# Designs tried in a protein design chat: VH-VL binders against q9vr94. Part 4

Target 1, 124 residues: q9vr94
Amino acid sequence: GVTEEQMWSAGKLMRDVCLPKYPKVSVEVADNIRNGDIPNSKDTNCYINCILEMMQAIKKGKFQLESTLKQMDIMLPDSYKDEYRKGINLCKDSTVGLKNAPNCDPAHALLSCLKNNIKVFVFP

## First folded at step 1 (VH-VL)

Design be9 (framework fv_becotatug)
Fold by ESMFold2-Fast, scan of step 1:
Structure be9 (fold): chain C 124 residues (1-124), chain A 121 residues (1-121), chain B 107 residues (1-107)
Amino acid sequence: as target 1 above (124 residues)
Amino acid sequence: QVQLQESGPGLVKPSETLSLTCTVSGFSISDYGVHWVRQAPGKGLEWLGVIYHSGSTDYNTPFTSRLTISVDTSKNQFSLKLSSVTAADTAVYYCARDSLYYDFWSAFDIWGQGTLVTVSS
Amino acid sequence: EIVLTQSPDFQSVTPKEKVTITCRASQSIGDYIHWYQQKPDQSPKLLIKYASQSFSGIPSRFSGSGSGTDFTLTINSLEAEDAATYYCHQSYDLPYTFGQGTKLEIK
């Protein structure tokens, strides 16, 4: 596995790419999302979607189970993996039936589900 | 130590109800899901159903109308009842524990030794 | 339901040979595949969970790999005690299903 420092370095790269695309999302709001305080608005949801697409967890509003499991093995420290596998099991259907355009609702649903079901929640 | 032990009659007549118990030790029965799996002589494994830590159940579709899985916490036992049995229900019956408590879609880490049930007149 | 197809059905092997057993799922199941060993007149025993994670106490000669639809159990140097039937099992969706089994016989 990776170290926590490596995990957060990868997270910073994703934030550096995605946050400028959503100028209505402030650094403070992005920091709140990192800590699991997840608002439900178009701009914040689509910022979250941008990050999740870089992680290959969502593609065109659809959750990507196989890709997510592979990326978690690459991006997470070994100590996080059991909690995240459990969270993915509980949340793998969270995007079903939701439309991506215009509000990026699948991204919000997936991240909120994971936050509610994972003890050691992390997000860029 | 953790163990599961099946028990019940070895012979059941056609049309009657097959009743088995799974007695557990070494863990809290409220923390784990318990599955029932059977194996006909010389054949492979067939999943029958599960009772989750919550007490909810799911059954394999062919058995939905005939199968009941329940738990008796006072006896540390899970039970399986299969009604209207035929010769096709002759099998070794196993109970098995989910490998992760409160988690779904997991492997079966501890199995009982199995009990052979023959359905014959 | 998800159908799991194992190959081969039967193999007679000598000690120290490398053995590979495959399991193919009728649809993508991520890594929700588990492998069991069943010796004659015994209950199944968990070997590998979630495609590649060894269960505690299992000899290092057993390993698993794969993702999606194609999965492999490898025994890299077969021992006489490995004579058994091996089953794959998917926990991706209900109903849970098993492969038909692969029987290994030691010469």
Scores: ipSAE 0.006, ipTM 0.555, lowest interface PAE 14.4, mean pLDDT 87

Design ga1 (framework fv_gatralimab)
Fold by ESMFold2-Fast, scan of step 1:
Structure ga1 (fold): chain C 124 residues (1-124), chain A 119 residues (1-119), chain B 111 residues (1-111)
Amino acid sequence: as target 1 above (124 residues)
Amino acid sequence: EVQLVESGGGLVQPGGSLRLSCAASGFTFSDYYMNWVRQAPGKGLEWVGQIRNKANSYTTHYAESVKGRFTISRDDSKNSLYLQMNSLKTEDTAVYYCARDYYGLFDYWGQGTTVTVSS
Amino acid sequence: DIVMTQTPLSLSVTPGQPASISCKSSQSLLYSSGKTYLNWVLQKPGQSPQRLIYEVSNRFSGVPDRFSGSGSGTDFTLKISRVEAEDVGVYYCMQGTHYYTFGQGTKLEIK
């Protein structure tokens, strides 16, 4: 699998695409989200949604289980995979019943669920 | 097969120095935090210190009893963990284990290397 | 420094009988992630410590289902439903919520 450095390099590319699209999300707030401090606001949720869509984990506000498991095998170091596989399975229903527009609620729900169920939480 | 093998223990006089090594194999060493844990004769386990991985800037943390005297380092190219022990005291006499940190728990332990601080 | 306190410090059981070990922490082990980093390790006579249970109740691969962990906050329990001869050793609880500290250990012996 990939190294942690390669994982963070890929994450930086996703952040470089998504962060400029949400100018109300500061670099400091994005760094807080990376560290698991996840606000519940429209701008931060939709920034998170942009990243999760690039990861192919969410499509039109709906969690993509099969795609997420495939992308995990590509993007994460081998040491992370068992914990993430467990966390993804625990969180697979976290977006059910939530509307995407306008607040990107599914993205917030999924990332918050993952953060609460994964010790080795990583996010761009 | 994950293996951790400690070496470098021995007899040293109070005030002396000693360097312990831990050779890792069977996993991607560079991805893991690593810890040192010690056990004095007939006593329980005591955490000594931790070194994080490259993604966490190789930060180190130490138990209060060893701060300023012990230094943890690693060489990811050699899959090796080190403990430099300075200003050794008789109270540092123990078996020293290296342990792999699986996100807040120790999932693999070495066999230990014995350090005896005595005159 | 989080202090971990185990009771009893030693117990002797007849093979096939249950055993129970208590572990209490001086402060809550609930981490900001929502996880509780309370783990159990076993040290058999003359051997290095080995993994047993992680995050309160999860058995490591190869650990028999006779072993179960439970608890929350500051109060935790390790239970062995039917003690066998190979279970002899010292059991330690450890917290990973704020660095690492161990309980004093509980020595399990067969009568």
Scores: ipSAE 0.000, ipTM 0.522, lowest interface PAE 17.3, mean pLDDT 87

Design ga10 (framework fv_gatralimab)
Fold by ESMFold2-Fast, scan of step 1:
Structure ga10 (fold): chain C 124 residues (1-124), chain A 122 residues (1-122), chain B 111 residues (1-111)
Amino acid sequence: as target 1 above (124 residues)
Amino acid sequence: EVQLVESGGGLVQPGGSLRLSCAASGFTFSDYWMNWVRQAPGKGLEWVGQIRNKANSYTTHYAESVKGRFTISRDDSKNSLYLQMNSLKTEDTAVYYCARDLGWYESAFDIWGQGTTVTVSS
Amino acid sequence: DIVMTQTPLSLSVTPGQPASISCKSSQSLLYSSGKTYLNWVLQKPGQSPQRLIYEVSNRFSGVPDRFSGSGSGTDFTLKISRVEAEDVGVYYCMQSTDLYTFGQGTKLEIK
């Protein structure tokens, strides 16, 4: 498994790709999202969606259970595995019935669900 | 072996300052959340504060009794944890332990140091 | 903000007899993750604190099976099925749901 520093480095690469695409999302707001303070707005939701798509957890507004479990094994330290597996299972239906356009609602719903169900929440 | 060793304790006058160190060995220090816990003579254990790892942005949390006076920091390149204590009061007299927290994994302190004694006396 | 209260504050037990320590939290320790972050820590005389139990009932490696933890919500119990001389010390419950708070400690002595 990866170290938490390796996880952090991978997260930085994803943020460096996605944050410039959403100039209304400041570095401070992105840092707050990383810490689990997740606003519900179009720009922040679509920034989150950009990252979740890079993680292969969401595709076209739909949660990808099998892909998410596979990526968890690659991207997360072993110590996170049980907590995230449980959180993912609890949140697998969080995007059902939500429209992706225009506000990226599925991404907000998924990340908020994970934050509420994972004690040691991490996000890029 | 996994080990934590505290140092820097001593005698200091009220209002003074002191800096404690905790040296880690035998594990990847940078992956772990680290805590300071103290014990006044003949009293129970009291949590002092925490510093998280790089993945959690090195966030710090403090017990209300020390907030504004104590600062926790770490140097991952030296495998070291620090506690800067300012405006010391007689009630800060205690043995200070550093402890490793596995975070969510076990949500417990699994490794403890031997402690270093701080005495604040006039 | 979570207060941890232990009872009794001290107890004396004859060797081979059971011991029971209670711990009560001022609010539920159940986190949104579905986990309850209640820990037990032992401090033997003249020694540093040492790990004992995490997440209510899980023994750390090396902890004898005569130690057991149970409980939910706000009420928790540590039991020692047959006390041995080496078990003398102060037992603390600790919550790690919202930061960290220790109980006052329970001193276990041999009669």
Scores: ipSAE 0.000, ipTM 0.537, lowest interface PAE 14.2, mean pLDDT 87

Design ga11 (framework fv_gatralimab)
Fold by ESMFold2-Fast, scan of step 1:
Structure ga11 (fold): chain C 124 residues (1-124), chain A 120 residues (1-120), chain B 111 residues (1-111)
Amino acid sequence: as target 1 above (124 residues)
Amino acid sequence: EVQLVESGGGLVQPGGSLRLSCAASGFTFSDYYMNWVRQAPGKGLEWVGQIRNKANSYTTHYAESVKGRFTISRDDSKNSLYLQMNSLKTEDTAVYYCARGYSEDYFDYWGQGTTVTVSS
Amino acid sequence: DIVMTQTPLSLSVTPGQPASISCKSSQSLLHSDGKTYLNWVLQKPGQSPQRLIYEVSNRFSGVPDRFSGSGSGTDFTLKISRVEAEDVGVYYCMQGTHYYTFGQGTKLEIK
């Protein structure tokens, strides 16, 4: 496991890569997403997709269960792991059948599912 | 727990019609592509057809052997998949399985099957 | 239609010995998206088909690591490193590159 400081440091690196790619997503909106206020729009969904791809949780719009469980062990503090393992398993089917281009709907579906099922929700 | 339960199979005469149902539970049915696969007695598996989800406009595709005779439909409000079989032939005798599609890629869950016998 | 051909159609193995099943397609299974949609399905006697391997080499959750898939293009192999009694059944390869077609199946029996 990592510390919370290390988790947020890794999150900052991912945000620093992805946010500039989506100039219509303001810092304020990204901060709201971090706190679980997740809008459903093309630009915000594709920003979320960018981060989830860096986490290796989504590939070409498809959720990667085994990769996500491995990355969770690397990226999350030990105290978060049981809640996230539970939430990931509840949400493992959330992206199935959804078209990725152009709106990045799978990314929105996965993150919204996780927010609704995880009490200690964190996102970059 | 993901479950798929087929029903509606039975004995029917050549030229007759039959409607199969598949009841889904344990997942968000409306997000998934759904498939029908059949198996004739002592033979291998044969894909029958697929219906996509609402996001992909409920598009249907069929094996050549059933085109024009079979129609796949779904009712997302009832978590149910259907196969309407018309102009049945003795060659349609098989166990019919409902299978969940992981997008267009593969089938990850299968039902128990329902038996259709087309005989005089 | 893409035609899938399996060899052998049946094999008998002593418990603990390896087994190998070949699957050949009439055309390349490499999709324009860069993925190869070759999957393996197992049907145990009297049971419904069950998932085994997807996209050539990925095991589904719960599938023992003694099962491995490999191959590319038109030639694919399923290997069981040490066959157990519970592995008895019919193994099917399935392509998903252009609609869906199955091989004829390979029946695995224990000597």
Scores: ipSAE 0.000, ipTM 0.510, lowest interface PAE 19.6, mean pLDDT 87

Design ga2 (framework fv_gatralimab)
Fold by ESMFold2-Fast, scan of step 1:
Structure ga2 (fold): chain C 124 residues (1-124), chain A 119 residues (1-119), chain B 111 residues (1-111)
Amino acid sequence: as target 1 above (124 residues)
Amino acid sequence: EVQLVESGGGLVQPGGSLRLSCAASGFTFSDYYMNWVRQAPGKGLEWVGQIRNKANSYTTHYAESVKGRFTISRDDSKNSLYLQMNSLKTEDTAVYYCARGGYDYFDYWGQGTTVTVSS
Amino acid sequence: DIVMTQTPLSLSVTPGQPASISCKSSQSLLYSSGKTYLNWVLQKPGQSPQRLIYEVSNRFSGVPDRFSGSGSGTDFTLKISRVEAEDVGVYYCMQGTHYYTFGQGTKLEIK
């Protein structure tokens, strides 16, 4: 498994790629999302979508269950894995019916569901 | 005139099985998605499940509370919708309505049939 | 599941006065089609549920003009401009965006 330091280093790489693509999302807002304070707006939702696509959790607005479970085994410390497997299984249908919604709504739905169902929430 | 008439309700013991029917008339039944919705005594409405039309391959979807225990089917030649209920629990006690749907809303409802699960 | 929350759970109105019912969803109800699948259903005492409003603001045939729906995203309202005795019953909001879930219902009574 990876260390917490390695997890956060991977997270920083994803944020460094995605945040510049959404200039209306401030560093403060991104830090709030990282800590589970998730607004519902097009710019913040699409920023979240950019990161979830890099994680291979969402593809073309559709949640990728098998890919997400595989990536968790690669990207998370062992101590996080049971909680996140539980959360993913509770949230696996959170994006159903939202494919092609105009405000990156699948990304918001998935991340909000995870935040509300995971005891220890982390995000880049 | 669109009509939906449910039947098959009754008293059943926990762990038992029951099959509900809904007879449709006054419209082209095969064109519509069909739904089951239930209402426990003194409580609100709860969607149970849906079966789609032939164009959508008769796909079925269920509420988590009934998944694995209930099965929805239809016979377009008889204009009939069915709900097979297995492993019944006391919390399944309710009036069961069939409802005609498009993709996103229900526009006609039956009169309901009462299912009581009690020992 | 998308959770639908109605406020108030009950209200009592003098005939001819307006009534307003709020419905909030845990997720946006805007679908890829550009439509918002929020519907209202009425159940009169001792009767089966009946259709009222579909896709936020559209009245089904036979529904009087005094009923109106509005809202977007996660926040929706049903208004009755002048309540009549026949309007007594339980009003449910229903989302059709991700399968189907109902609010708890709002009981409307006459004073």
Scores: ipSAE 0.000, ipTM 0.498, lowest interface PAE 25.1, mean pLDDT 87

Design ga3 (framework fv_gatralimab)
Fold by ESMFold2-Fast, scan of step 1:
Structure ga3 (fold): chain C 124 residues (1-124), chain A 120 residues (1-120), chain B 111 residues (1-111)
Amino acid sequence: as target 1 above (124 residues)
Amino acid sequence: EVQLVESGGGLVQPGGSLRLSCAASGFTFSDYYMNWVRQAPGKGLEWVGQIRNKANSYTTHYAESVKGRFTISRDDSKNSLYLQMNSLKTEDTAVYYCTRDLYSGYFDYWGQGTTVTVSS
Amino acid sequence: DIVMTQTPLSLSVTPGQPASISCKSSQSLLYSSGKTYLNWVLQKPGQSPQRLIYEVSNRFSGVPDRFSGSGSGTDFTLKISRVEAEDVGVYYCMQGTHYYTFGQGTKLEIK
């Protein structure tokens, strides 16, 4: 497990890589996504996809269950793990059929599912 | 391809001991909670016990019927789960399954089972 | 421990007809997280148990949409809208709210 400070530090690193790649996503919008207010648009979805790919949760539009569980154990404090393990399991099929959707739809589907099914939702 | 393969079952006399193994492949074994579930001949499923993953300190929980007699352990380096059964009783006669649990009873993969018969 | 009780113990259904299985718990399965850990497992004849439904109503990947779960608190139901020959087996409900307990099973047969 990691501390909450370590978790947020890793999150900041991922945001610092991904946010500049999507200049139409403002810091305010990224902050809203962090807090679970997730819009459905191409730019915000692809920003989310960039983060989820860095987390090894999505690869080429497909959810990676085993990789996600492994990364969860590395990235999250121990107190978050039970809720996230459950949420990840509930959401493992959320991207099915969306691999080739044009607006980074798998990323939106996965993150929205996690937000709806995790009490202690966190995102970079 | 997720696979769970149990072994170690056999015939044992009452009061005896037996150790079951479950070999896992096709997934990152160390990330998952693992359970033992048994089924007596012609009867239903009965949960035996659980061992959690490293992130949850390898904590174990047992059904009341086996507490003090059975011990669950795991070796993540060998992708293996174990059930040490001591002081065996005739009512322990069953097919023993290992199963993968993501959390809270989401048993998504099961092994083929190994048969334990406790008799004279 | 939480006791899980299934009814009926067995049922025989003509292909294409619906089937309904009830599962009752001795106490509420609502956990402090706001989630209800009631799952369904299927064991086909001569086979190991296999996944079916988790957290009341969610189908595992590969489970046909003719299967549906519902319920809350202490009363839960598994329904098969149109039973097919491949659905023969024993259906178990199980709870994960306080340790783990299975119902006694319901045997589904085709007439």
Scores: ipSAE 0.000, ipTM 0.511, lowest interface PAE 19.4, mean pLDDT 86

Design ga4 (framework fv_gatralimab)
Fold by ESMFold2-Fast, scan of step 1:
Formats: C-alpha cells, structure tokens, sequence
Structure ga4 (fold): chain C 124 residues (1-124), chain A 120 residues (1-120), chain B 111 residues (1-111)
C-alpha cells in the first residue's frame, strides 16, 4: 500500500494533466468534486472522465472492473481498500447502458455511485 | 415485516402487452436492487431481470429471452417496481415473482407471485 | 450464459437422515472481487421461493444450522444433516457472477 501523501501526490499529477483540458472547470469546482460535491454537466463529467481514464477505471465509456481493482491496490492506502472494494463491487454496473451518451455520462454515473456508497471518498 | 405484493397478471393474446406491479412495504425500498423471476407451469425458476437502486443509476439487466421486449422500472416515491411486457409469446406464460436482492443473486424476500397466461 | 446443473433431480429421504444436493456451473463462479456468488433457494409446495444460503456457505437469518453450503469454482454442495418433514420442496442453486441463472431444481421428498 501507499501513504496518504503518496496518494495525493498521484492525484495532483492526474489533476495537473486533466484540469487544463477543461478550462470551464474552475479550481474551486474541481476542489468541490474532490470533496464529493459532484455536479452533472458536460464539462465536469468529461473532466472526471479524463481522470478516471488515467486511473484505467474507464475505457471508451466502459467500466473496467479488473483494472480498477488493480489500480485501487496500487493507488490507495491500505486503510481505504476494504471500503473501496465494497464500493467498486456495488457500482460495477453503474455505467451499463451509458457507453454512447454524449456528456461523459459514464464518468458521472460511476463517481456519483462511488461517492454514495463509499464512507471514505477520495478523488483528485 | 418485509412484504412484496405483485399485481397486474392476467390472460393476454400472443403479441399483446401487460404491465406488472410490485408494491413493497416494511423496508427502505430505495436502498435495494429488485428482481423479477418467473416460473412456467410445472417448470423451474428463471431470472427475468434486475433494476438497481438510485445510487447505481437505476441500471437494468435482462435475461436474453426477454431482452428488447421487457422493461423494468421503479418509482421509489411509491415503493413500487414495474415490469412492462411487450410482444408477449406463449413461452412467457408463468407466475411472475418480485424479489428483493441483498447481494448479487441473493434474493432474500419474495412476493406471492402474479400469474400471466399468454394464450390465443 | 453460465449453465447451472443440479444432481440429483429428485431424491427421497427417510426423516432424520442426511441429504446432499450437487450444483455444477459451466464456468467458474469466482468473481474478480474474490467472492463466489452461488446462492440457494427453497420452494415449498404451493409456496413462493424462500431464502436459504448466499455466497456459497452463509445462511440467511432464520435458516436452521442443519443446512450447510460448501464448494468453490464450479462445484457446489448443499447438505441437510437431518431432514425434517418441513424440508420438502424444490431446492435451486443460483449464480450471480454473470447475470443470473438458476439450476433445474432438485425435488426433495420424504419416504
């Protein structure tokens, strides 16, 4: 497992790559998403999708269960893993039917599902 | 005191449509995945489909035998689950059960069933 | 589809004797989460199905301890250590690993 500091350092790297690609998403809005306040708009959904793709959790609008479980093991402190494993299993079908939706809808569905089912929510 | 009560079954002609309802009480309906399971006369149980909770974006899954013909929906404000059945076939004749799901495939409470007969 | 095959399809047991039902899946039921979603339900004559066992070996609340489930991968067993008259009915295994599929059912009768 990693430390909490290492987790946030990896998160910063992903945010630094993705946030500039979505200039309509302010730092304040990104900080709100980090804290679990997840709006439903094209720009914020696609920002979230950018990060989830870097995490290898979504590929072409489809949730990647095996990849997500492996990345969780790499990126999260040991104390977070049981809760995230539970949340990932509850949310594994949250993106079904949304692959072709135009507003990065799978990313919003997955992250919202995780936020609602995980006690210890973290996001870059 | 968990209760599930199905209704809406009846006689319908092949090619027709029917809508089943399941009224839930005694638990927080909105927290649970819900399933429809059917049983043809003298035959075994067959899973029909599932609808998840709001936290899972009300995603639905269907058995191949009903895909494209059946639609599952729910109204959490009314504690109700629905099965819209279109293009009915004689093979759809069965008792239809509403079932609550606690874990993947672990149906912990079942309704009494409602009978659907598809016959000319 | 994952095909679930139960054996025997029927059995008759003298009260107080044990009963064993086998359930085999066409593919491993081990999910990537490390869990195995194999469940058992009982349907008594003229009644709705009722809960029995979830995730291979866990009894639902109210299920007597004379019922036990075991197995892994593709081979699973439901055992009743001492059959009672109230145990008459059809036992179904059900997988939740890839969608949902029931076995054909095993009818348990008392001699």
Amino acid sequence: as target 1 above (124 residues)
Amino acid sequence: EVQLVESGGGLVQPGGSLRLSCAASGFTFSDYYMNWVRQAPGKGLEWVGQIRNKANSYTTHYAESVKGRFTISRDDSKNSLYLQMNSLKTEDTAVYYCARERYYGAMDYWGQGTTVTVSS
Amino acid sequence: DIVMTQTPLSLSVTPGQPASISCKSSQSLLYSSGKTYLNWVLQKPGQSPQRLIYEVSNRFSGVPDRFSGSGSGTDFTLKISRVEAEDVGVYYCMQGTHYYTFGQGTKLEIK
Scores: ipSAE 0.000, ipTM 0.522, lowest interface PAE 18.3, mean pLDDT 87

Design ga5 (framework fv_gatralimab)
Fold by ESMFold2-Fast, scan of step 1:
Structure ga5 (fold): chain C 124 residues (1-124), chain A 121 residues (1-121), chain B 111 residues (1-111)
Amino acid sequence: as target 1 above (124 residues)
Amino acid sequence: EVQLVESGGGLVQPGGSLRLSCAASGFTFSDYYMNWVRQAPGKGLEWVGQIRNKANSYTTHYAESVKGRFTISRDDSKNSLYLQMNSLKTEDTAVYYCARDWGYSLYFDYWGQGTTVTVSS
Amino acid sequence: DIVMTQTPLSLSVTPGQPASISCKSSQSLLYSSGKTYLNWVLQKPGQSPQRLIYEVSNRFSGVPDRFSGSGSGTDFTLKISRVEAEDVGVYYCMQGTHYYTFGQGTKLEIK
């Protein structure tokens, strides 16, 4: 696995790409999402979707289980992996039946599910 | 003013059951994660478990020492937190405190006065 | 579990003198969010635990500025610049990074 510093650096890169695309999402709101305070609105949901697509966890509004498990092994420190593997498996059906356009509902559903099922919740 | 008041403690035999309550006032109880923490006589603090708020689907987490024996629940309409303790052991003898938490803040900002549980034959 | 170790386990100080308590964690408490969930709790004799410091160095409302917290990673310190009689009690460090665990406590007494 990676160090926490490497994980944080990758997270910063993803935020630096995605946050400017959603100017209605302030740095304060993005910081709140990072800490697990996840609002349900089009702009914040689509910001989350942008990050999750960079992580290869969502593609066209659909959760990618095998891709997510591979990316977990690359992006997370070893100490996070057991918690996240459990959370990912509990949340693998969280996007089923949800329409992606226009509100990016699958991204909100997935991140909210992960936050609810992971004690050591981290997000860019 | 934030207040947390525990009740329900007492003397129980090993293998017995007991239910603790924590009455909350002075804040919007339903917004907060709630925790149980215990302290055995003359010993330090030990986290028992947590229940999250409605926005986090009332998910619960427990310390390994109590998992399978203790259950945390809440009733937001009554501003109350509960700890159901089953299969009690002498090692469960302690003062039990409820404590308030923000999940994303991960610290306890208010504590109750505690209620004493004694498990003895 | 993350193990929290405090030193010393007991400390006696003359009023007005400084006190220092160390807390070490078995693994880093740094979250990817950039926050470190190391908190300090005080339990005065015969009383419930009360909040003192959160996220390493932030004082809760009502906590005197003679209390300061510092540290990073696995090594943390609580300092009291000039101990007063009301500061007597047991000080606990607490981590919130992976569930919750407490140090064993440091008893502060006045000489």
Scores: ipSAE 0.000, ipTM 0.521, lowest interface PAE 17.6, mean pLDDT 86

